# VH-VL binders against o29789, part 18

Target 1, 134 residues: o29789
Amino acid sequence: MDEKTLAKMIEAVNKHMPEKTRSLAEMLKEKDPTIRAKDGNEYYIEKRELEFIAQHVDELDWPRFRIPVILEMNDIGGERVIYVRDKLHAEFIKRAFGFDRVLNGILTLYMYELPQIRRKLRTASQVIFRISLK

## First folded at step 5 (VH-VL)

Design V50 (framework fv_imsidolimab)
Fold by ESMFold2-Fast, scan of step 5:
Structure V50 (fold): chain C 134 residues (1-134), chain A 121 residues (1-121), chain B 112 residues (1-112)
Amino acid sequence: as target 1 above (134 residues)
Amino acid sequence: QVQLVQSGAEVKKPGASVKVSCKASGYTFTSYAMNWVRQAPRQGLEWMGWINTYTGEPTLNQKFKDRVTMTRDTSTSTVYMELSSLRSEDTAVYYCAREDFDWLYDAFDIWGQGTLVTVSS
Amino acid sequence: DIVMTQTPLSLSVTPGQPASISCRSSQSLLYSDGNTYFYWYLHKPGQPPQLLIYEVSNRFSGVPDRFSGSGSGTDFTLKISRVEAEDVGVYYCMQYLDYPYTFGGGTKVEIK
């Protein structure tokens, strides 16, 4: 991805946000950090969860992590199913599966900060990585 | 260097089938979708379908659904398009085209060189 | 299916002069996310098609600034401010909003 495309993507995110999103470094310094979920409610995110995300920033490629990769999350056939666009993020989510709280924190940040994921899955072709959770 | 290299030209009889290959290199094969587009003489470009290179699942233009199959081989980074029950109207140049998953432009950014398929009696 | 109609069928241009190509869709290409899924491709002789403009007005990497796209809803225009010999080919518009993806009939650009 070239720098011009990345800059436009960041600009599009900022255009739709009512307020600036706090950085991970800033949140780690807060006593009781919170994030606003897609449902409009605020949820506490534990420091250990933010620390887990920070420990994997090299693998996750932080700029891509803050850019929308989760398209949808549904329960299908008794399993929670997540659709993501990026294979690296899919592998990261699978590795973190044992810690549902961490996964929910990550998903809430995406769903809150990234207005693009409020669009429904369209019929346009894309490589979509399906993650099945218990 | 990102490249898509297609198989060579084919001459077929009406009623036969043809299988065109498209070999990818220079990028992570399973991170991009692959589309097939054809152009018949004196006609414009016509989209045939796409294949999810990670899952192997195709999505086909309904016009071709009963005659076209799309497959891929991840070990060789190759996609295949097979068209059966060939008619003279299927004479065309067939292109594979990579679809970038970048949601901001979502476009056919890299194309193969094309494969001419001639259907004649 | 969404029908894409291009005009003119062909255009002969003196080098250095401007050129304008139009494309009309049978329905709006504006999606609920605020994006318009409309593209321009160029098919040069002996080469595969290449992406010129994505989402109405954005030049693809490496495309000269003499190319510009504009439009909204159902009416779109591709302009070349000063046509050069290397611009000869057939230009195609495309919608990416819905299956099946469809292209316009093409506009052939030739040098006089």
Scores: ipSAE 0.000, ipTM 0.536, lowest interface PAE 12.3, mean pLDDT 72

Design V51 (framework fv_imsidolimab)
Fold by ESMFold2-Fast, scan of step 5:
Structure V51 (fold): chain C 134 residues (1-134), chain A 121 residues (1-121), chain B 112 residues (1-112)
Amino acid sequence: as target 1 above (134 residues)
Amino acid sequence: QVQLVQSGAEVKKPGASVKVSCKASGYTFTSYAMNWVRQAPRQGLEWMGWINTYTGEPTLNQKFKDRVTMTRDTSTSTVYMELSSLRSEDTAVYYCAREDFDWLYDAFDIWGQGTLVTVSS
Amino acid sequence: DIVMTQTPLSLSVTPGQPASISCRSSQSLLYFDGNTYFYWYLHKPGQPPQLLIYEVSNRFSGVPDRFSGSGSGTDFTLKISRVEAEDVGVYYCMQYLDYPYTFGGGTKVEIK
């Protein structure tokens, strides 16, 4: 990873994420990065997954990627199921990341570090992503 | 049309367990979360936890985590709350309350009629 | 835990007169999405609690327009412009921002 990419990641994370969330940039510097879940457990995040997220930060519409767009994530039958409020934003995310581990890594960071609060919408819309678990 | 119907009143001895049911009708059961809230005599409302009706995954108030179990049965559209190791201070009316996934209210919009659980010797 | 403090504990109102109930949270209920996760419920004797106001100021379906909610951050008010006999009960504020969800201690509204 080069200096420009790292600086860009630091700027994006600090601009759009709460102070209490460990920065993506700090995690990228760790040998074995972890995230502390709301259940109190720590989960290892594959470094390759974080690096791929960082490399695609320019393709993220960070305002659309914030918690208000994402409702919840559950594991069902060996798959990670992710509920997204806005179909348009879900299609943008899908096109940028193709339903893979990169999207899962971003959503894990948001969901486990920040309270999952539903935002009131004038028009209801939701999309379900299904991602195979490793 | 939309209804939550709870099981009837129960009297239990200290140390026993109680299992309260809440049967939903008039809507798609798995599209809404279900919360449990209790009220002891002359006290306020106290949130116990919620269950994801689609996955069966509960999120519990830490105060009750070692004594409460929440489950559901999608074939009967019913949610269950079981409280073990009952004490006299668990005497309360227990309510189930639906939480909206339709993003209009993001609140407890429909409540069951309540189940009185009395714990006495 | 977020602590919700209601005042007064009880309120006796002559029919047709206004009533005002206050609730204070131990921390701001404004979330990063711009929404404030604060709610009012009414618990009438012999009935389950019912939603009155969601997200500070929005009346739930079927709630009369004489009920209004206001406030921001940590300080919230529920007003009834003219109290009717059917408004008797205990009013509870609630925060829906963080676990565990917590309620205020309640304000009992009575008609003399």
Scores: ipSAE 0.005, ipTM 0.520, lowest interface PAE 12.6, mean pLDDT 71

Design V52 (framework fv_ponezumab)
Fold by ESMFold2-Fast, scan of step 5:
Structure V52 (fold): chain C 134 residues (1-134), chain A 121 residues (1-121), chain B 112 residues (1-112)
Amino acid sequence: as target 1 above (134 residues)
Amino acid sequence: QVQLVQSGAEVKKPGASVKVSCKASGYTFTSYAIHWVRQAPGQGLEWMGWINTYTGEPTYAPRLQDRVTMTRDTSTSTVYMELSSLRSEDTAVYYCAREDFDWLYDAFDIWGQGTTVTVSS
Amino acid sequence: DVVMTQSPLSLPVTLGQPASISCKSSQSLVYSDGNTYLNWFQQRPGQSPRRLIYEVSNRDSGVPDRFSGSGSGTDFTLKISRVEAEDVGVYYCMQGYDWPYTFGQGTRLEIK
């Protein structure tokens, strides 16, 4: 990706991200990126989600869409399964991330160690990007 | 109405196996984990493990790992718990309880009625 | 494992009087998100356990307001402001902070 396009994406992301976040480019360099929300807490964010936002920032209608929180786990044959908050988001997740892991049209998170995963799930679930696809 | 309905009481001899069922209704079966908890007569509650109803993958308490097997059947919305090599100390009431995969509500909001398993010679 | 310890183990109470149950964990149940993963359950004789309180102090739907939970870190309390006959049973605290899930040994509340 060229530098001017990346700068525009970073500007668009910063416009809609919580007010105390780092630049998208800086976050993409981290192994386990976090964002600082308006409540002052840091929340895990899936790197693939940041990459998706970076790639599609020009196509997003940011104020109207709640993006599902995505947590990555290697619990099914070494493959990742995604959390879906609502059935209506299943097609968005499938399209955006190329997953074909569906049951009755729903993608769901495999919970390997329930208390640890619940903490990560709750933390990540408090990150809401009001982003729309056009 | 949200319910977990368990199979009936069992009497077994030492060394036998028992398989208890827990049938879910009134909600989307694959959106909730099912845990198993047992209670020996006059004793407290002991967590045995849980099963992911969507994937079918179980996680067992280390003390029971070599004897317990948990499975599910999505077509009947039923979870099974099988305990092998039964000992008199396994005499207990066995409960299933659900836990939301979504963080909105914490563990064990709905419980089955319990299944009494008696191991005697 | 996280060890949960309750006291007293036996709690005889006169009808209409208050009751308090203590629960202590072997380590803090406070996560960095500020949430405390402590739950309380009631088991009436011959019945399945029923959740009363989640996240230290939040009552489940249908639980009377005479039940209240409080505490922080490793020390927690369940209070019944005015004991009624239907409150007879065993009360358990449970931690959801770490796997395996663990329960306190239970407190039996009886009318004396």
Scores: ipSAE 0.000, ipTM 0.521, lowest interface PAE 13.6, mean pLDDT 70

Design V53 (framework fv_ficlatuzumab)
Fold by ESMFold2-Fast, scan of step 5:
Structure V53 (fold): chain C 134 residues (1-134), chain A 121 residues (1-121), chain B 107 residues (1-107)
Amino acid sequence: as target 1 above (134 residues)
Amino acid sequence: QVQLVQPGAEVKKPGTSVKLSCKASGYTFTSYAMHWVRQAPGQGLEWIGWINTYTGEPTYNQKFQGRATLTVDKSTSTAYMELSSLRSEDTAVYYCAREDFDWLYDAFDIWGQGTLLTVSS
Amino acid sequence: DIVMTQSPDSLAMSLGERVTLNCKASQSISYYVSWYQQKPGQSPKLLIYWASTRESGVPDRFSGSGSATDFTLTISSVQAEDVADYHCQQYYDYPYTFGQGTKLEIK
């Protein structure tokens, strides 16, 4: 991605999510970057996925963009799934991260009733998520 | 100052259609979803649907699917609800209400003042 | 569809008294409930979301509680300006549905 796009994304992150993210340039240097939300949530994002977001930053309403939580998936029917709080960007996030299914806030709590899901999922407001699909 | 401004009243005949407007100001229009809710005189609230203001994609209550059409005009920060094949039981106050795009906290924090639609012969 | 049932239909209280309004869902909806206040001739106003989270600017005498199927809105000390209809809403699943409302009056 070009330096101009990266600079715009870093500016947006620092302006709109200062408590949630580290410098985006710093994150891109790491193998497994993490973002800690002000409510205590950590997000695991691959460098490839951050690069895709940076390349397509103009397609996002950046102030409203929420960093998705990548879930470990082997007990969820073998599908690649991702948890998304961001209703606006759900389809973009699904495409960007290459997942078969997106779990939203409504579906996530509903699915907590299923025994196999209860083993893997936690409510976002109460737990630090330390989960990767790798 | 965040506001959603709606016309006060509309009068229509049965069998016609109406297009109600909701003009947003004081915030970034495309950063919030817009919902439509109606309330018949002396009755409770009934959810019609919502529209993604950034993509233009609507989601409908199945009861209104086929009759209601939700659209937006981003250039004027205006949301619209068109309701076709009007019946007397469509007489109600129609509200627009904004919602943050966070799935966990779907709450209608700002409401328009409502448009009273009267359907009569 | 998820049916929301509010009780009582109407309630008359004296100034300063504690008021309890109830809302019951026809199935488990976790914490996906909001409460709205609607004064005569006005649009609804958000009071509570996520069952118990008070909206910014709402007086602390308003509180919400409950989970699953049973939810409560409490006004710890009723004031004259609290005369209104109160509506609960579920946003657990589409279509979103509201209760029929509870009318709060002052004796």
Scores: ipSAE 0.169, ipTM 0.662, lowest interface PAE 3.6, mean pLDDT 76

Design V6 (framework fv_refanezumab)
Fold by ESMFold2-Fast, scan of step 5:
Structure V6 (fold): chain C 134 residues (1-134), chain A 121 residues (1-121), chain B 112 residues (1-112)
Amino acid sequence: as target 1 above (134 residues)
Amino acid sequence: QVQLVQSGSELKKPGASVKVSCKASGYTFTSYWMNWVRQAPGQGLEWMGWINTYTGEPTYADDFTGRFVFSLDTSVSTAYLQISSLKAEDTAVYYCAREDFDWLYDAFDIWGQGTLVTVSS
Amino acid sequence: DIVMTQSPDSLAVSLGERATINCKSSQSVLYSQDNKNYLAWYQQKPGQPPKLLIYWASTRESGVPDRFSGSGSGTDFTLTISSLQAEDVAVYYCQQYYDYPTFGQGTKLEIK
C-alpha cells in the first residue's frame, strides 16, 4: 500500500466506526482476544490508536500488493466469509504489520473496497465480509 | 510450466448436453479463480462467470444462468463447464482462464487452448 | 455492464511502422484509492487462445516484447506497437475488470 491509499482507508474506518469504541489497550486486556477475532473480524479502535498505527505502518517496508495475501471463501451459518487462506500467509501478515487483530479491520475495509471483491459481493444474497487470520 | 489443457472438440445435436473440462498444471489449483469465456464464430470474447476453486462456489453472468453449470474436481486440478439443452446459438469456442487471488493483478494471465462446441442437426 | 468500444474495427500497417489501437469504456475504470486503471489488453492469433499483453493499463506482462505499450487513464486507453513485426498479426481486445469483466469488440491488425 502507498501512504495516500492507507490514509484514505484510515479516514474511512474513522468515519464508519461506532460511537462507542474500545481502545487497542482495552482489547489487549481481555482474556482471549483471539476468540473475539474469530467471532467478528473487525476491531473498533479509537482515532488516536489508528493514527499511531498509521504512522508505524507507513514506516514499514510494505511490499505493496506483493504481500502474499491469498483469500478463500467459506460459508458459515449460511453466509459467505472471506479468509486469509493459510497459516503461512497469516504469519507473514502478523509479522509484517505487528498488531494482527487491529489491522484485520483495515485489511477488511481495503479488500471490501477493491473492485474485484466489490463485484463478487454485490450479487451474493448471503455475504459476510470478514478477514480472519488462521 | 503453468498451463490449462481443455478437452477436445464436440459435435452435438440440439437438446443434447456437453461437459467441457479444463485441467490445470504447474501451479496450486486452489490459489486462483477460474473463469469461463465464450467466443462464437467470428465474434468477440464474452465472459460467462467464475468459480472459486477453493470452495467450489460458482458465479454466473446474467446471460449464463440456468443451462450452464461450473464445477470442480480439485483432486485432479480440473474445472468443468456443463451446458444442458444445447441450442444452435451455443456453437462457440469455450475457454477457461485463471484469475489471481493474490491481488498481484486480476487480469486473465493463463488461458486454456479452447474447446469448440458445434451444435447442429 | 461497462461497455468497451474499440477503434478502429480493423487496420493495416506496414512492417516496421507504428500501430495504434484505441479503447473506450462507458464509465471510468480508474479506482481512486489505489490509483489503478482496471484495464487489460489481449492478443489473439487465429486458432489460438487470447494472450495477456498488458494489465493495469500500462504494465507489460512478463515475456511480452517492449514494442508493446499501453497508455491512458479513466475511460480512454491506447495500445501501441512501435514497430510492427509479421508475428503481430492478430485481433487485439481490451478488457475491464473494474466490475464484472467485459471485452471490447476487437481490432483486427493486418500487414499492408
Scores: ipSAE 0.000, ipTM 0.540, lowest interface PAE 13.4, mean pLDDT 70

Design V7 (framework fv_refanezumab)
Fold by ESMFold2-Fast, scan of step 5:
Structure V7 (fold): chain C 134 residues (1-134), chain A 121 residues (1-121), chain B 112 residues (1-112)
Amino acid sequence: as target 1 above (134 residues)
Amino acid sequence: QVQLVQSGSELKKPGASVKVSCKASGYTFTSYAMNWVRQAPGQGLEWMGWINTYTGEPYYADDFTGRFVFSLDTSVSTAYLQISSLKAEDTAVYYCAREDFDWLYDAFDIWGQGTLVTVSS
Amino acid sequence: DIVMTQSPDSLAVSLGERATINCKSSQSVLYSHDNKNYLAWYQQKPGQPPKLLIYWASTRESGVPDRFSGSGSGTDFTLTISSLQAEDVAVYYCQQYYDYPTFGQGTKLEIK
């Protein structure tokens, strides 16, 4: 995971959020997350979630997220995709932001590293719950 | 009009320092990242790094750590590049260039006119 | 780092003729999920800053004449000037923004 790309992601969220960014859970409740809406609507990660991750960058083993955890099936397709419990949600999020390296780091942290460091990242654990259950 | 206006040329001795300014106008300063690009005489373009205009956090490419400092004054929509302990190899035109981050990364659509820094004895 | 290589280093073309400049990246700059190539082309005239011509490999920047077009995908990209004008004499640079930005070495375009 790269700190510069995470900072740019926070900038992108701030630019698109004049009042409040809708949570991923709220968007999934209302709309099918498989495809970015054809009417031009896009889903955004909550600013708080990205800020929490950014605040803990130095506490986490971020260099590990430079190598994506990929399902074996995804390597056969010639694509490097993020490893998640639900691939569909990962693909939706990657498409929403158009940036797979940063999302790979964030989702790898949420899906795979967090069980090992939950005591440090309680808020991130809640994000994992929302992504995996929705 | 959207534009970036840089400070004038500088002639410096080795070991001196220089501070180049880049003043933005015509757009919301904190909605675009600011990049710095160097071009040595007769050479191509070299990306130096960027600064987050919202948070003020800089990022430096590997070749530009130590002597180079990116900073901001958001109250006047201005970005700065400071180079300390100047060397002859620093002789170059320095450009600031804005980047729209709607998609996290984008092309540099608006550039400053460039600031020539000449380092000679 | 993604390395950008342009060819040729210099090119001389007659007025009104087609100019073709190539750019190759050391790895793909195509993001498969949005199908966008994170590649731009810039024009730099002597004493001036670079000017953005093309972004997303083939999208022309506002105000750029339609004789300029970009094509290609993945690792191989081309900038085409369909009918060279005198004011097109410049150095042209490709740039990837898929990762941290890197530029090609430039192609100098001259009148034959």
Scores: ipSAE 0.000, ipTM 0.527, lowest interface PAE 16.5, mean pLDDT 69

Design V8 (framework fv_refanezumab)
Fold by ESMFold2-Fast, scan of step 5:
Structure V8 (fold): chain C 134 residues (1-134), chain A 121 residues (1-121), chain B 112 residues (1-112)
Amino acid sequence: as target 1 above (134 residues)
Amino acid sequence: QVQLVQSGSELKKPGASVKVSCKASGYTFTSYAMNWVRQAPGQGLEWMGWINTYTGEPTYADDFTGRFVFSLDTSVSTAYLQISSLKAEDTAVYYCAREDFDWLYDAFDIWGQGTLVTVSS
Amino acid sequence: DIVMTQSPDSLAVSLGERATINCKSSQSVLYSDDNKNYLAWYQQKPGQPPKLLIYWASTRESGVPDRFSGSGSGTDFTLTISSLQAEDVAVYYCQQYYDYYTFGQGTKLEIK
C-alpha cells in the first residue's frame, strides 16, 4: 500500500469518527488533569507532561482519530505494551507520533474509554498510546 | 485459579422475573469482557450478548432485546443476567463466558458451570 | 448475521479411528489485515459447559491433546480428531467471532 492509499484510509476513518470525543486540548485546559487507567483508577499528570505529549499529536484530530488495526497487549514490567498487527499502520503511527523517539519511560494514556466494542472492529478498534513522560 | 461460578438453578412461573449471577475469581475482572450464552434443552449454543466489564456498557444480540438486562457489580467481580416477563421458551441453561478484551484472537476461554432456568406453570 | 452450518449433525466413529467434522460460514471470517480466520471450536460433554479447543481456526488451546486439529480458511473449516478416544464423546460446536458471535448447530460424536 502506497502513501496516497494510506492517506485516503485515514481520511475516511476520521470522517466517520464521533464528534463528541474528548480531546487532548481539553485536558490541557484542566487545572488537575487525570488519565484513566484500565484498572479504573485515575492518575494525576503534570501539565508540562501533557504539553510534551501534545506536540506529537498536534497535526491529527487525536480524540477522534482511530486506526482500524488489530492491537495486542501484554503486561511487561507492570505496564501494558501495545503493538500493531498491521505493519502499514505501525509505520504510520511511528511517523505521525514519533513513537520511536518516545518509547523511553512510557506511560499508558487514555484519550477515550478502554476497551471499545470489538464487534465494531472494521472502523473502530482499541487504540492505546504509550507516550514517554520526561 | 481462574474460574466463573454461577448461581443455582431456578424454577419460575410464566410472567415472573429471574436474576442469574456469575462471580469471577483469579483474574482482573475488568480486563475481560463477559458474554452470555443460552442453551435450550437438547439444543445448541446461542450467543445473547456481552457486557464491557470496564465501562458497564451492554450489547445485546437481536433476539435478546427488551426483556434481558446485563449488569455488573465490579466491587465483587460479579456479572448479572436479569430476565423479566418469563416465557416457557426461556427455559434453558444460561452460561457466562469470558473473552480477553486486549487480544482480538481469543475466543471464550473460561465458562461458568451454567444456571438452569425452568419456566413452567 | 453470519450463519454457521455444521455437518454432519451426528457421527459415529470407532475407537482409534479418525473423526472429521465440518463447519461452513455464510460469509468469509478471514480478516485481511492480520490474515487470521476468526473461527473457534468447542467441546461440550453432557452436563458440562463448553470447553475451548481451538481458536484462529488452527491454534490449539493450552492443555488440549494434539489429536485435535483444526484446518480451513475463509468459509470452510474442519475439526479433526485423530485416533478417537472414549473421552472424546461430546457435541462439538464451531463459532465465528469475526462479526459478533454465532455458533454452528453442533455435531454429536458417538462411539460405534
Scores: ipSAE 0.000, ipTM 0.528, lowest interface PAE 13.9, mean pLDDT 70

Design V9 (framework fv_refanezumab)
Fold by ESMFold2-Fast, scan of step 5:
Structure V9 (fold): chain C 134 residues (1-134), chain A 121 residues (1-121), chain B 112 residues (1-112)
Amino acid sequence: as target 1 above (134 residues)
Amino acid sequence: QVQLVQSGSELKKPGASVKVSCKASGYTFTRYAMNWVRQAPGQGLEWMGWINTYTGEPTYADDFTGRFVFSLDTSVSTAYLQISSLKAEDTAVYYCAREDFDWLYDAFDIWGQGTLVTVSS
Amino acid sequence: DIVMTQSPDSLAVSLGERATINCKSSQSVLYSFDNKNYLAWYQQKPGQPPKLLIYWASTRESGVPDRFSGSGSGTDFTLTISSLQAEDVAVYYCQQYYDYWTFGQGTKLEIK
């Protein structure tokens, strides 16, 4: 992404998260950003995921946005599949893709292939990120 | 049909422990989360936490840590609530209620009949 | 935590008349992305467990009579019983499932 676009994203994020000690804007500047989840563990989050979230900051409501808690990650058929625990973040992601039924369809297909993995998810979260590795 | 059947009422002394059961039937036990809800005499409903029926991982609301333990026996489709070191304040009806892992809605569609736990000396 | 507050605490209504119960959340339970309100209503009759009546603020659960309806959005919600029947005597609870689960304190509905 070019520097002008990144600057605009950082400006938008700072407008919505001005007093946060560690904002999404600050994380966008880090080499290997991490988040500390409710379970006390640190999880790595890829810069492209942060960029995607930053593109949708105008749709964020504080304090509703929460940094995702990752339960499990698998690379399946050339895709990275990420399970998130946080229901609020899961719903934000559905909205960011613009199609709840599309994400539901992806989850349904994944459940058909690997139902035991879905059953490990917490009740507040049943969302799977599918990110192309190509 | 789909139902949750809980164990019978209990009368306990302070300091004792109690284990309430919630047996599921009519559906695949491990496809729905199990929630626990407390109702003290004359009071409203209070969410205690949930347990993942596939993994056995419990999550407790802040007021229900320490003395409260959620567990499962998937071989008999049963969830358990154990309360240790019982106090008079634990006197309540305890309900189990299922919540769908699917996204349609996270409301509690099926409830157990409730188990009255009375703690008195 | 999201705090749910109901009003009134108790309500007496004559048979065949309209009953209205209100529920207010301390923060919005409307999710702007899907435009859904994460709010449910339950009926609890004496000696019985709660029964789900309404979910998504206004969607009636299967088997629930059409005299029950839910309305509202964001922080202010209403459960309406259009023509009270004797079997409707119960305590009614609202519940948010936007961020975990919390219940209102309940509204006791009695026949006048």
Scores: ipSAE 0.000, ipTM 0.528, lowest interface PAE 13.8, mean pLDDT 72

